# Designs tried in a protein design chat: VH-VL binders against StAR-related lipid transfer protein 4 (Stard4). Part 2

Target 1, 199 residues: StAR-related lipid transfer protein 4 (Stard4), of Mus musculus (Mouse) (q99jv5)
Amino acid sequence: ASISTKLQNTLIQYHSIKEDEWRVAKKVKDVTVWRKPSEEFNGYLYKAQGVMDDVVNNVIDHIRPGPWRLDWDRLMTSLDVLEHFEENCCVMRYTTAGQLLNIISPREFVDFSYTVGYEEGLLSCGVSVEWSETRPEFVRGYNHPCGWFCVPLKDSPSQSLLTGYIQTDLRGMIPQSAVDTAMASTLANFYSDLRKGLR

## First folded at step 7 (VH-VL; framework fv_nezutatug)

Design s14 (from e6 with heavy chain D104N)
Fold by ESMFold2-Fast, scan of step 7:
Structure s14 (fold): chain C 199 residues (1-199), chain A 122 residues (1-122), chain B 107 residues (1-107)
Amino acid sequence: as target 1 above (199 residues)
Amino acid sequence: QVQLQESGPGLVKPSQTLSLTCTVSGYSISSGYYWGWIRQHPGKGLEWIGSIYHSGSTYYNPSLKSLVTISADTSKNQFSLKLSSVTAADTAVYYCAREVDYYNSEGYMDVWGQGTTVTVSS
Amino acid sequence: DIQMTQSPSSVSASVGDRVTITCKASQGINSYLAWYQQKPGKAPEPLIYAASYLQSGVPSRFSGSGSGTDFTLTISSLQPEDFATYYCQQSYSTPYTFGQGTKLEIK
């Protein structure tokens, strides 16, 4: 199957995982982060969910590869679209800042990205691909299937529900406790930053 | 105890670039928070200029965006403001501040520097 | 931009008085409202965040309330050190904006 079809189907499977299979990793006002052991690697599949005070198209346009992402995302330091495809998908390379006083040094990711309609809303998803060029200032991380579902809220058409699935192998030699802390905080901060960027 | 201290020239000529640095002690900039600049014109209220996260991610007041650059140097635990093409209207007391970044309180300034007076005149 | 309007612009009060200062946003800002106190020649000092939470170390005579567009700062029993200019600030959207200030003066 094509990479876009396989990726989309995988995210839809994650979205159908029963509520009782998730364990709360972090809960702040109006954002809940859950996790469960990943079936793809020795780490976690994270789920985050919260309400956005904006319509689906604006929310997803700020998340998908494009001119908006760097305006609000505190951790993303560069974003370069390497290749465009006709099926509304691309390969992008992006970098992230160091975390926890550089206990997690800056990372680089090369991801296939695909955005498609889902029910009354949108799904923007991604997965890392092999890319031969590496830059010495970054550690190459790996995203197993990840994505963001955004659907309109019932009875509140100016608002939307954003649900994310993140499954990142940061690689390198990092204490597991640091990875766990960083991942949960990164997802909570994603919502905080995006809400601020949309205002 | 977290402390912020502004430094830079007290007098800048019209059309030149105003350059100010904020030195942070008692807290590492790379640990988090946004770090911002606010100014206050003589006898007037407060105006937010912009803020930076240690990654280089910035927010600028749109009225100043083409004239303002904020940068961070985590190795020196400092962040800096450059305001280009200054005029007499840029005469103000300039403050640096720490902005909380947790949900429902983003942009609250919980620690302020003492302020530095900048006069723009020939 | 979101405009913040404080009322009154100035108020004269005596020690022991209950003082109320209001702040109105030109559009809904949920609870993204902070209050600062500024004394002459000094930097603003944080008082209240998220409309109603008191900054650590600030006396309990200060309180904040409100949501959406209408917010209030109350000093329950004014003390000599409270004479200052008070500013509200919204952080719902950039640019962050401040009210024009309320000057609290001795009668």
Scores: ipSAE 0.012, ipTM 0.640, lowest interface PAE 8.4, mean pLDDT 89

Design s15 (from e6 with heavy chain D104L)
Fold by ESMFold2-Fast, scan of step 7:
Structure s15 (fold): chain C 199 residues (1-199), chain A 122 residues (1-122), chain B 107 residues (1-107)
Amino acid sequence: as target 1 above (199 residues)
Amino acid sequence: QVQLQESGPGLVKPSQTLSLTCTVSGYSISSGYYWGWIRQHPGKGLEWIGSIYHSGSTYYNPSLKSLVTISADTSKNQFSLKLSSVTAADTAVYYCAREVDYYLSEGYMDVWGQGTTVTVSS
Amino acid sequence: DIQMTQSPSSVSASVGDRVTITCKASQGINSYLAWYQQKPGKAPEPLIYAASYLQSGVPSRFSGSGSGTDFTLTISSLQPEDFATYYCQQSYSTPYTFGQGTKLEIK
């Protein structure tokens, strides 16, 4: 019943959701984004999936809290590790750029982050935690359980399959249709940005 | 300002390879965006052929995938289209374009070349 | 592939008229739709992105609306320079596809 165990189990449950429960939200190039109503809040659980031309360890190292994330992720404007528990476990604070001509103003998140083995690959996951210190220039958002599964492709071990589950409550007064469209676009862009950043 | 200019032969014989180059000015291809090719058949609409990112990642229209190759040369700030085994059906005006990859605008073509007419005949 | 169908194929109008052009997708594409304007002998010019956002420098008489499968381009008061062919494009799924075009002609 620790935070890491509960988070990991929740992401594995998301990964087991049947195909017919998902609705395609966007499909472009080598990325498909789906969504379904969230059971955690009044919004959506998003799923994204695409192939990376890189090995699991390198892909996940670019995604997890660390030195490379800001080099490629245009949505993320800052990332601070607030507390290190172990190499694979931390509390981080990060900020995001405004979206839709600032209709969605910059957000701030404080997340527990955990990276663990999954099958022959890795799972990097996170969930927002309570944190009293706020920065006035940002609206504090909330991430319900989110994460990224990365596993090797059986017939192409130099490639990997990246599957993400994102479940973000942006808070504030934003039209839901704008949020929904921006979220799907943001996830597709995550893949194109990551592909540019991988070396 | 950012400008794109197509170059290549106006006449190609059936079964040969059509080769076109797009020269980009005012922006470095290695700085981002996807760079694409679109064609327009005489008196008809627009058809997306494919796109490239400067790293070499390519995306092709499945109807043309076995015949099309797009490449980039960052040292010359150019990207090129090769279409093999052409037929009269490949007669069209060919455009190069910059494809936006930011929120809600992915695949939107915000800068276009002037187009080059390619006729496939003897 | 997603098929884009425009209506009408052609329309005749006079300067000062309000003109509406419609674009229909064969499946839901959310708001991943763009509009382009093409004059004879020239490349398409970007006009609208994300269904309703105006390209920088495009006059405010142009507007876009719609989501899902049904989209509309409106010109509130036609000017002489607006006579052209208009194309819609979906970017929801590759291959990206365009409508067949709507030719806007002087009456």
Scores: ipSAE 0.024, ipTM 0.652, lowest interface PAE 7.0, mean pLDDT 89

Design s17 (from e6 with heavy chain D104W)
Fold by ESMFold2-Fast, scan of step 7:
Structure s17 (fold): chain C 199 residues (1-199), chain A 122 residues (1-122), chain B 107 residues (1-107)
Amino acid sequence: as target 1 above (199 residues)
Amino acid sequence: QVQLQESGPGLVKPSQTLSLTCTVSGYSISSGYYWGWIRQHPGKGLEWIGSIYHSGSTYYNPSLKSLVTISADTSKNQFSLKLSSVTAADTAVYYCAREVDYYWSEGYMDVWGQGTTVTVSS
Amino acid sequence: DIQMTQSPSSVSASVGDRVTITCKASQGINSYLAWYQQKPGKAPEPLIYAASYLQSGVPSRFSGSGSGTDFTLTISSLQPEDFATYYCQQSYSTPYTFGQGTKLEIK
């Protein structure tokens, strides 16, 4: 689908953003999280990067829509594949736990997801799509283009470099400082949880 | 309740290796959290030494990186600190602690051992 | 490394007083700040995490506030058991760093 090409190209553009455009948001335990103002909405585009002690295929298989995601991701409370188009392409609906002692209530997202080769590794990316069905117990959030690049380390092919771009509109009336704290912690925790889950 | 208890020699000679063990009770170290070491020099503030996850993943204070090793023994529910080539400057009270690793509380030390005094002297 | 500076280094107060202790970070740390209480000869006790959230079991007279570089710990009505040294800690970046401590003394 043409949406796959546009999404992939957008993520490649994010991956090409110059270092001086990013500001460090959190730097802890071999994970760096940066952010810059989003050009898509009134919020931030976040970038996170860290090393995984595993090969590209196994890392991405744990991240993309599939049976393993809920095993390690403590933020994600449900994941349903609504439509399959191709082996690497689907529409999924997922929900997230409340954050900040429920100051940020549980959200739901409906995303187009696409996984494709990138250089000697993989890119798994997504973007929210329109979906008429709503569940009153969740606030519908919106993901502007987001994704995960995973490439093997040149000197250590059993390890990989995982770089993520996250651009989430949580919606609702939430203080910006709470959103900023939640996003930076969520990305750092994503790496910590994934590392534990890959064992 | 979760309890941490430090143990090891209270006196170490200069140039030798300081070895301390933390025994955890009431919680399995293989169930999560990072487990860390903090020290406090006489009459001074607190200094973070490093942390370990039970899988062996470690993070060290860069000022001590070449000198410090932290290890975990899940079968004994213990984790340990080795500090090599000690000097009088390493004289301190050493604490082990549990480091929170979940949402927005990352790095917060929510459980501490009672501390053990280590003197480096000839 | 991020440097944490506490003010004052010591403060004298009476039971029932309102006491405020300040902690300043050398760079922005968002809300990744904790407070600990240490009594002589004892290990530090956790008080506050994420700048403003009370540790379970800590009395409500303790409160924390601030964001970015400037943080405060407030004791609204000082009790005899509150005389101790207080430390702030940042967990925005490793290595984790602590303030030099503020000693709260009886007048």
Scores: ipSAE 0.006, ipTM 0.564, lowest interface PAE 11.0, mean pLDDT 88

Design s18 (from e6 with heavy chain D104S S105G)
Fold by ESMFold2-Fast, scan of step 7:
Structure s18 (fold): chain C 199 residues (1-199), chain A 122 residues (1-122), chain B 107 residues (1-107)
Amino acid sequence: as target 1 above (199 residues)
Amino acid sequence: QVQLQESGPGLVKPSQTLSLTCTVSGYSISSGYYWGWIRQHPGKGLEWIGSIYHSGSTYYNPSLKSLVTISADTSKNQFSLKLSSVTAADTAVYYCAREVDYYSGEGYMDVWGQGTTVTVSS
Amino acid sequence: DIQMTQSPSSVSASVGDRVTITCKASQGINSYLAWYQQKPGKAPEPLIYAASYLQSGVPSRFSGSGSGTDFTLTISSLQPEDFATYYCQQSYSTPYTFGQGTKLEIK
């Protein structure tokens, strides 16, 4: 069974979850963040959605693993492509800054990443994989299936709709309320930072 | 210790709007959790009406359609229920409750008010 | 809407008995199931959340089990203060729904 096929199918399943199963976690300006209990771990599956003032290809190119990501993403402190199988498929290692006055210390993730066409747009998705090398300054986190759907807006062809599904186990001994606060804020900030970076 | 207390009129006439307020003590509603309303018809089971998060996000039971409005007043540490166009079927004991939003306990009501009886009668 | 069905609707028991109450969901709800105890004239009291986690302060004679569609509340050694009506509630999706209740009465 292909990891990319399983990952894609899982994200499409998340994208089909009915509106009434989501609860708003945070709503600010032009982005809404929802969550529901995760089926993968003792935590939440988060959904975020907002309009981007740019076309699908440019939005997803800023999100997928590559040199553009660190230019705008304030949470991500490093990104290394460990194995590059094809232009749309890799294994990457990235680190994140501490959060909530370092109540959440810096994390490290090792993810399989895959980008594929979806309807008239794109899907960029990822999931953590086992990786033996660890760095002592970071706690190894784990991303259950996560991804970003981006599709054009028919009534505004210069704009696109960006929908994200994030399902992160930060690991360590962190109060769940701190995790929940950080996750909702991280997703809202992601949209704000990306909008500034696209200009 | 967190405590919730319902207040409002015990008698409401048919077609009028039922207004109830829940006063929260020992915890700030702006600190988290959803805050909800549940009712219980005489001699029957429990029915979830809806919930609010202090940001203004609301969830309503679809069976109550557009008749329900829940609002929050963080300065008074209160949240309120308005149910418009009431009928005798809305006669019930109304409870306010704190709704857990973490630890796989999402939607679990861990603190309840004592309940207030509302009778809809002419 | 997810329908919750409790069994039995009423049970008569004696102090010291083991009592079992069941709750069935019309679709899979994983472990997002809570139990409440209600005494006449009082608000429901929280007992169990996430199918098996005991609310702080609740006696250890209460336990919950189950996942998916079938859930059980057990009282291992019934005490006089346990005579009440018990409700299950799914918290998997809105609208949140409750079982019809199980009335536990003195035999």
Scores: ipSAE 0.000, ipTM 0.470, lowest interface PAE 14.3, mean pLDDT 86

Design s19 (from e6 with heavy chain Y102W)
Fold by ESMFold2-Fast, scan of step 7:
Structure s19 (fold): chain C 199 residues (1-199), chain A 122 residues (1-122), chain B 107 residues (1-107)
Amino acid sequence: as target 1 above (199 residues)
Amino acid sequence: QVQLQESGPGLVKPSQTLSLTCTVSGYSISSGYYWGWIRQHPGKGLEWIGSIYHSGSTYYNPSLKSLVTISADTSKNQFSLKLSSVTAADTAVYYCAREVDWYDSEGYMDVWGQGTTVTVSS
Amino acid sequence: DIQMTQSPSSVSASVGDRVTITCKASQGINSYLAWYQQKPGKAPEPLIYAASYLQSGVPSRFSGSGSGTDFTLTISSLQPEDFATYYCQQSYSTPYTFGQGTKLEIK
């Protein structure tokens, strides 16, 4: 309970950061990606925003841990629910494909995940937790608080506005320019992939 | 073997709408990739016009403003370009192409049509 | 928009020569760079994607290198069928943009 409240409050704080604190990192295919220095680690907090041609609940159902995530998310290569607390709350382990021609090798994450109502929409958020078991074929990455806000568009309730905050420590010895490029591209491609996957 | 074929050679009058169709063989447009249009003005380089995913998602070059519409007809395995209010500056060879949608090679055009010449003249 | 500049605009070479063509981006594009070959009256043919990976079926004499803003296409031993115009393309940001082309001509 404590972790879910703290996580939700942190994401709402990110959603309240003033526009002038963000710098554009990538703008492609109706998605804008911004970043600012993270307060959690020596890296960046990324923000992405774009319109989805679908209603809030369907968009978030494709994002949160569940049966559809692997169907559309090309970066995610596996997803295992390790502990299930309730319908909207779990601990999951997932893996990601190598990035930038394997300059960034496949990663593994163990995240607490929580989905909750926000205004007239939903927030699906997560944060990495300590987990002792590792798989040798993966480097264990760490997600500082991350999440996706989805709210109905004013005057167009069949469409929604999807805003994401991603704050990932990929770990290992990776050039910062490679991390920066991979993160911006990953967020832009998240929207492209999701748009293709919405059913 | 995947093949793309544009509309035949054409002449379009100024202010009219240029309409081109690309027919895809050997691959279903509903199976993935983006499908795009590129043009080449006489003696000049290549200009990306825009692309479509079969779900209806479209992306256009902002320099063409609201003049461009790309659509897909999955039942015919075709996608089409409409360019409204053409001028002599739209005289070019128009190519359709398959655009890779994998993240490390996104935007790479791995299959091209032969090209169709469009002349805008009165 | 990201501007792509190729150098040289034209180059004359003989069969068997090693040829290098350069492409510069106006901002960092990491490895989101492709190369195409175009022969007169024909559509562009894909050669290289992600800066250095050969398209299936392309001869090994072609190679690509570079990252960030500076990229090169190398033909290690020029063949008669290689005389063409070569274009680089960035796919880091839309609109996708191409270089102005490098015309490879017989000496």
Scores: ipSAE 0.060, ipTM 0.677, lowest interface PAE 6.3, mean pLDDT 89

Design s21 (from e6 with heavy chain Y102S)
Fold by ESMFold2-Fast, scan of step 7:
Structure s21 (fold): chain C 199 residues (1-199), chain A 122 residues (1-122), chain B 107 residues (1-107)
Amino acid sequence: as target 1 above (199 residues)
Amino acid sequence: QVQLQESGPGLVKPSQTLSLTCTVSGYSISSGYYWGWIRQHPGKGLEWIGSIYHSGSTYYNPSLKSLVTISADTSKNQFSLKLSSVTAADTAVYYCAREVDSYDSEGYMDVWGQGTTVTVSS
Amino acid sequence: DIQMTQSPSSVSASVGDRVTITCKASQGINSYLAWYQQKPGKAPEPLIYAASYLQSGVPSRFSGSGSGTDFTLTISSLQPEDFATYYCQQSYSTPYTFGQGTKLEIK
């Protein structure tokens, strides 16, 4: 019944999907991006994984809604917390820059966000919710369940393993080849940008 | 204008470590981009060696990973390549380059140094 | 590793000619392809990024096209300064890899 419980359970199910169900979409700069057909919509569930040279808490603090996200994330152009429920739970609205020289115009998302403990690390997850306010300069996109797992590396406690699951419906009239290119690049660049933003 | 200049010894003996430095002018290394090394063997094509971001994050060609170290010195606006245990096969022209990190052109080298010739010979 | 194959390895042309150079990737690389021009004894000069976009300052007679595995560099009206070796490069995955080069020679 709880949106946070259902979201958390869904992400844990994604994290348990067997490796042979994933197809490599892109592999660059110590980041691997995989995808498989989504069970939520006519698109893909993407998985990305890479090592961070920082501890779990600092990595997730840069990812979850808060004052540091815009400092490093070049794709995200604005972030507004619309409702606060508790320290680890909110509804946020964020916008993204145009991609592929504006073949994909700027998007807007309104997501429920929840951060919780997972094993010896953290999970920060989200899902789009209905929101009536629209801004004409943006196309409203939709995130099916998505999230970031961050756990300490065994034998290297100053490093962590960051695994993401992203499932985005960009909406609008966009060629499928452009969507595929943008999604894989977005995830690889997320890691590159985050690595630059960390200590 | 942004300019890159390689420097280092032109002759290196087999089994030694090759050390090259790239000096960047007209742009601060700590302002962004990745900074990389590419080499070109005599009469042949180009081979990407690796890249660094000023924070110390490095990415290496897997075929060279155990032999290569790239480092950055932001106070001197320089980045450097060390290639250990060199052989005659490492004889090449070595270029430093600025690697674009934008979403539509990641990995594109938009500024190149003039290149420095390295010969591995006893 | 992704292998990049250029054809032809050499082409002879005259000033004013239309020249095409092709580059093939061993697997799909979307639009993550760049073109460089190299003159003897000089460093490569950037020409084109994201398969089709001209580097600032590059003459409009140069154009690039293609996606996936097949890419083309076209020079619409060859000039004396265009005689050089041309390289394609994929940046879809590391290690970044280059084609073997196409030498454009004067007739």
Scores: ipSAE 0.112, ipTM 0.700, lowest interface PAE 6.0, mean pLDDT 89

Design s22 (from e6 with heavy chain Y103F)
Fold by ESMFold2-Fast, scan of step 7:
Structure s22 (fold): chain C 199 residues (1-199), chain A 122 residues (1-122), chain B 107 residues (1-107)
Amino acid sequence: as target 1 above (199 residues)
Amino acid sequence: QVQLQESGPGLVKPSQTLSLTCTVSGYSISSGYYWGWIRQHPGKGLEWIGSIYHSGSTYYNPSLKSLVTISADTSKNQFSLKLSSVTAADTAVYYCAREVDYFDSEGYMDVWGQGTTVTVSS
Amino acid sequence: DIQMTQSPSSVSASVGDRVTITCKASQGINSYLAWYQQKPGKAPEPLIYAASYLQSGVPSRFSGSGSGTDFTLTISSLQPEDFATYYCQQSYSTPYTFGQGTKLEIK
């Protein structure tokens, strides 16, 4: 009955949403991105899915807060673990690069992060928490429940299926067309960058 | 200055495999970007064939997927196209190109080879 | 597949004219649109990426606009070297697809 349990249950709920509730937003290079209106804020819940040429543990180890995230993630410019509760549970602060010639200025997020077993694979999830300290060079964004499911492929045990749910309020004053472009691009490029980082 | 140059036979017989190579100079294929093939049928528009990343990851036009193979040889700084079971419909000018792989311009072809004409005829 | 439709298919113009070429996507592609220029017997040359950003070295008389489904390439004052065929390309979804081309001819 903790923040971990609530977050995990919310992501499992997203993972159970029927296929016909999603609308394709982008389909490129063996990655499909869908979206549907968010129930949490005036924006979208995005879903992305694609195959990784690596095993579940290695894929999730590159995604969750740790030493390897900044090596491959071009969007993320810094990552600080602020509090450790357990090996699979922390509060982290991270920053993102500006996008679209700085129409979207650099953002800062403070997220609770939790990694747990899910079926034959793993789930790494997060949600923004209240944090009073701000850095003036960044706009504080807010992540509603977000996460990454990774499960082995039945017919290809050296490969895994990565499914992400992203629900980000970038805040500030940004044209809606820029937000839509950036979100679809960010999810597709997450896969491209991760694939390069794993190999 | 990055340059791409296509090479391969200009005449291929029906049912044979078309094989083309792109030689890259002024940039290392292993340093990034996707590397792709585009063709243009006589008097018609452009058709994307597929792309490769130096790690071996390939992406193909679904209409050609069962027939096309793209490979990369980083030691020679080259990437190649093989198109099997060609027909007269595969007669075209074939271009190799560098495909941008960053956020706001992914899929943009920012450097092109000069093109090589391939005729499929008996 | 996303279909890209250009209009007009051909346009005749004089040096100094303002020319507008349009490109329509069969579905929303945000700003994932590029423009290329092709002269007879030559490879396409990159002009514009992300709908409106000019390729380095391309003259400022070229500009692009639009988002979603409707896009425009404008040449503000035609020069002799601008007579060519122009193609739009979407990169929002694979397979990447091109418009059929707009041929810009001397009037």
Scores: ipSAE 0.221, ipTM 0.724, lowest interface PAE 5.2, mean pLDDT 89

Design s23 (from e6 with heavy chain D101E)
Fold by ESMFold2-Fast, scan of step 7:
Structure s23 (fold): chain C 199 residues (1-199), chain A 122 residues (1-122), chain B 107 residues (1-107)
Amino acid sequence: as target 1 above (199 residues)
Amino acid sequence: QVQLQESGPGLVKPSQTLSLTCTVSGYSISSGYYWGWIRQHPGKGLEWIGSIYHSGSTYYNPSLKSLVTISADTSKNQFSLKLSSVTAADTAVYYCAREVEYYDSEGYMDVWGQGTTVTVSS
Amino acid sequence: DIQMTQSPSSVSASVGDRVTITCKASQGINSYLAWYQQKPGKAPEPLIYAASYLQSGVPSRFSGSGSGTDFTLTISSLQPEDFATYYCQQSYSTPYTFGQGTKLEIK
């Protein structure tokens, strides 16, 4: 089976997890963040959901690898496309800024990225892949299957519902309290940053 | 250096509308953050009133019901609070504050105005 | 709404003392807790965010700990400028709520 098919099916499985299996991690400013223990590693699968005042295509175009991501995403410090297979499919390397006064030092990720239609909207998903080259200024993190579903709101076609699933192993030796605080806040901040980027 | 300064009448009659303005200097309101109002009652209890984003999006404390309106004027770099139908219970020191939204501290008030005392009395 | 309860309501201490202030949330708030210091006649000043991280410029004698429902602010060696009222605040959900305050007084 192909990586894109497996990844898409995995995200659809996450999207079908029953509401009562999630525990609220943070709820502020029209964004709810939940988490549950991950089945992939010794950490959590996070879910975030909120309404965007924009159409699906514009929202996802700001999220997927492309010219707009670095303009609004304050966590992401670089983005390089390493290999381009199709217009909606690539392998990318990106870096993230240090967090919590650098208790979480800058990370580097190498992800397969795939964007596909889902219902009346879009799904942009990713998963880390093996890549031998490492840069000493970064700790190599690992994203288990992650993705963003965006669908139009019924009776409000200028708005969309954005649901994210994030499952990141930051690697290294980081205090558990720092990881827990950073992950929930990172997801909430993703929404506030994106809302500003959409203008 | 970011500074916030409250202004408005110090004395308001019961049933009238309290109107306060916060002037921001050293930072543009349109550059981000939420901008909020907190009050401190006699007895030193702190109560979050609500916050605004420069686009006009607002969040209010439900315990204050429909009595609160917060607005922003980006051309003057100001945001304002209106509290309608005031009573003696609304007597407090009112603070404006900047509400942080980074990954480690969302909802943390990292810059506060000096506060303005409002007395509701007939 | 999440209720925040501080203990004690007041404490008398001497310069050089180790002081501990506790804050309890009515439900789990993870590490979304801040501490503020307020001196008489002044606005609250930010002290600690995310339960344990010091605001820039805050002396290292201040520390915060805890997660979930139980949180602690510690001053390891009290200085004259530390006599103030301390407030905890949860930022886990809106409306944001504060503890009732702990007044730290000179003995």
Scores: ipSAE 0.006, ipTM 0.528, lowest interface PAE 12.5, mean pLDDT 87

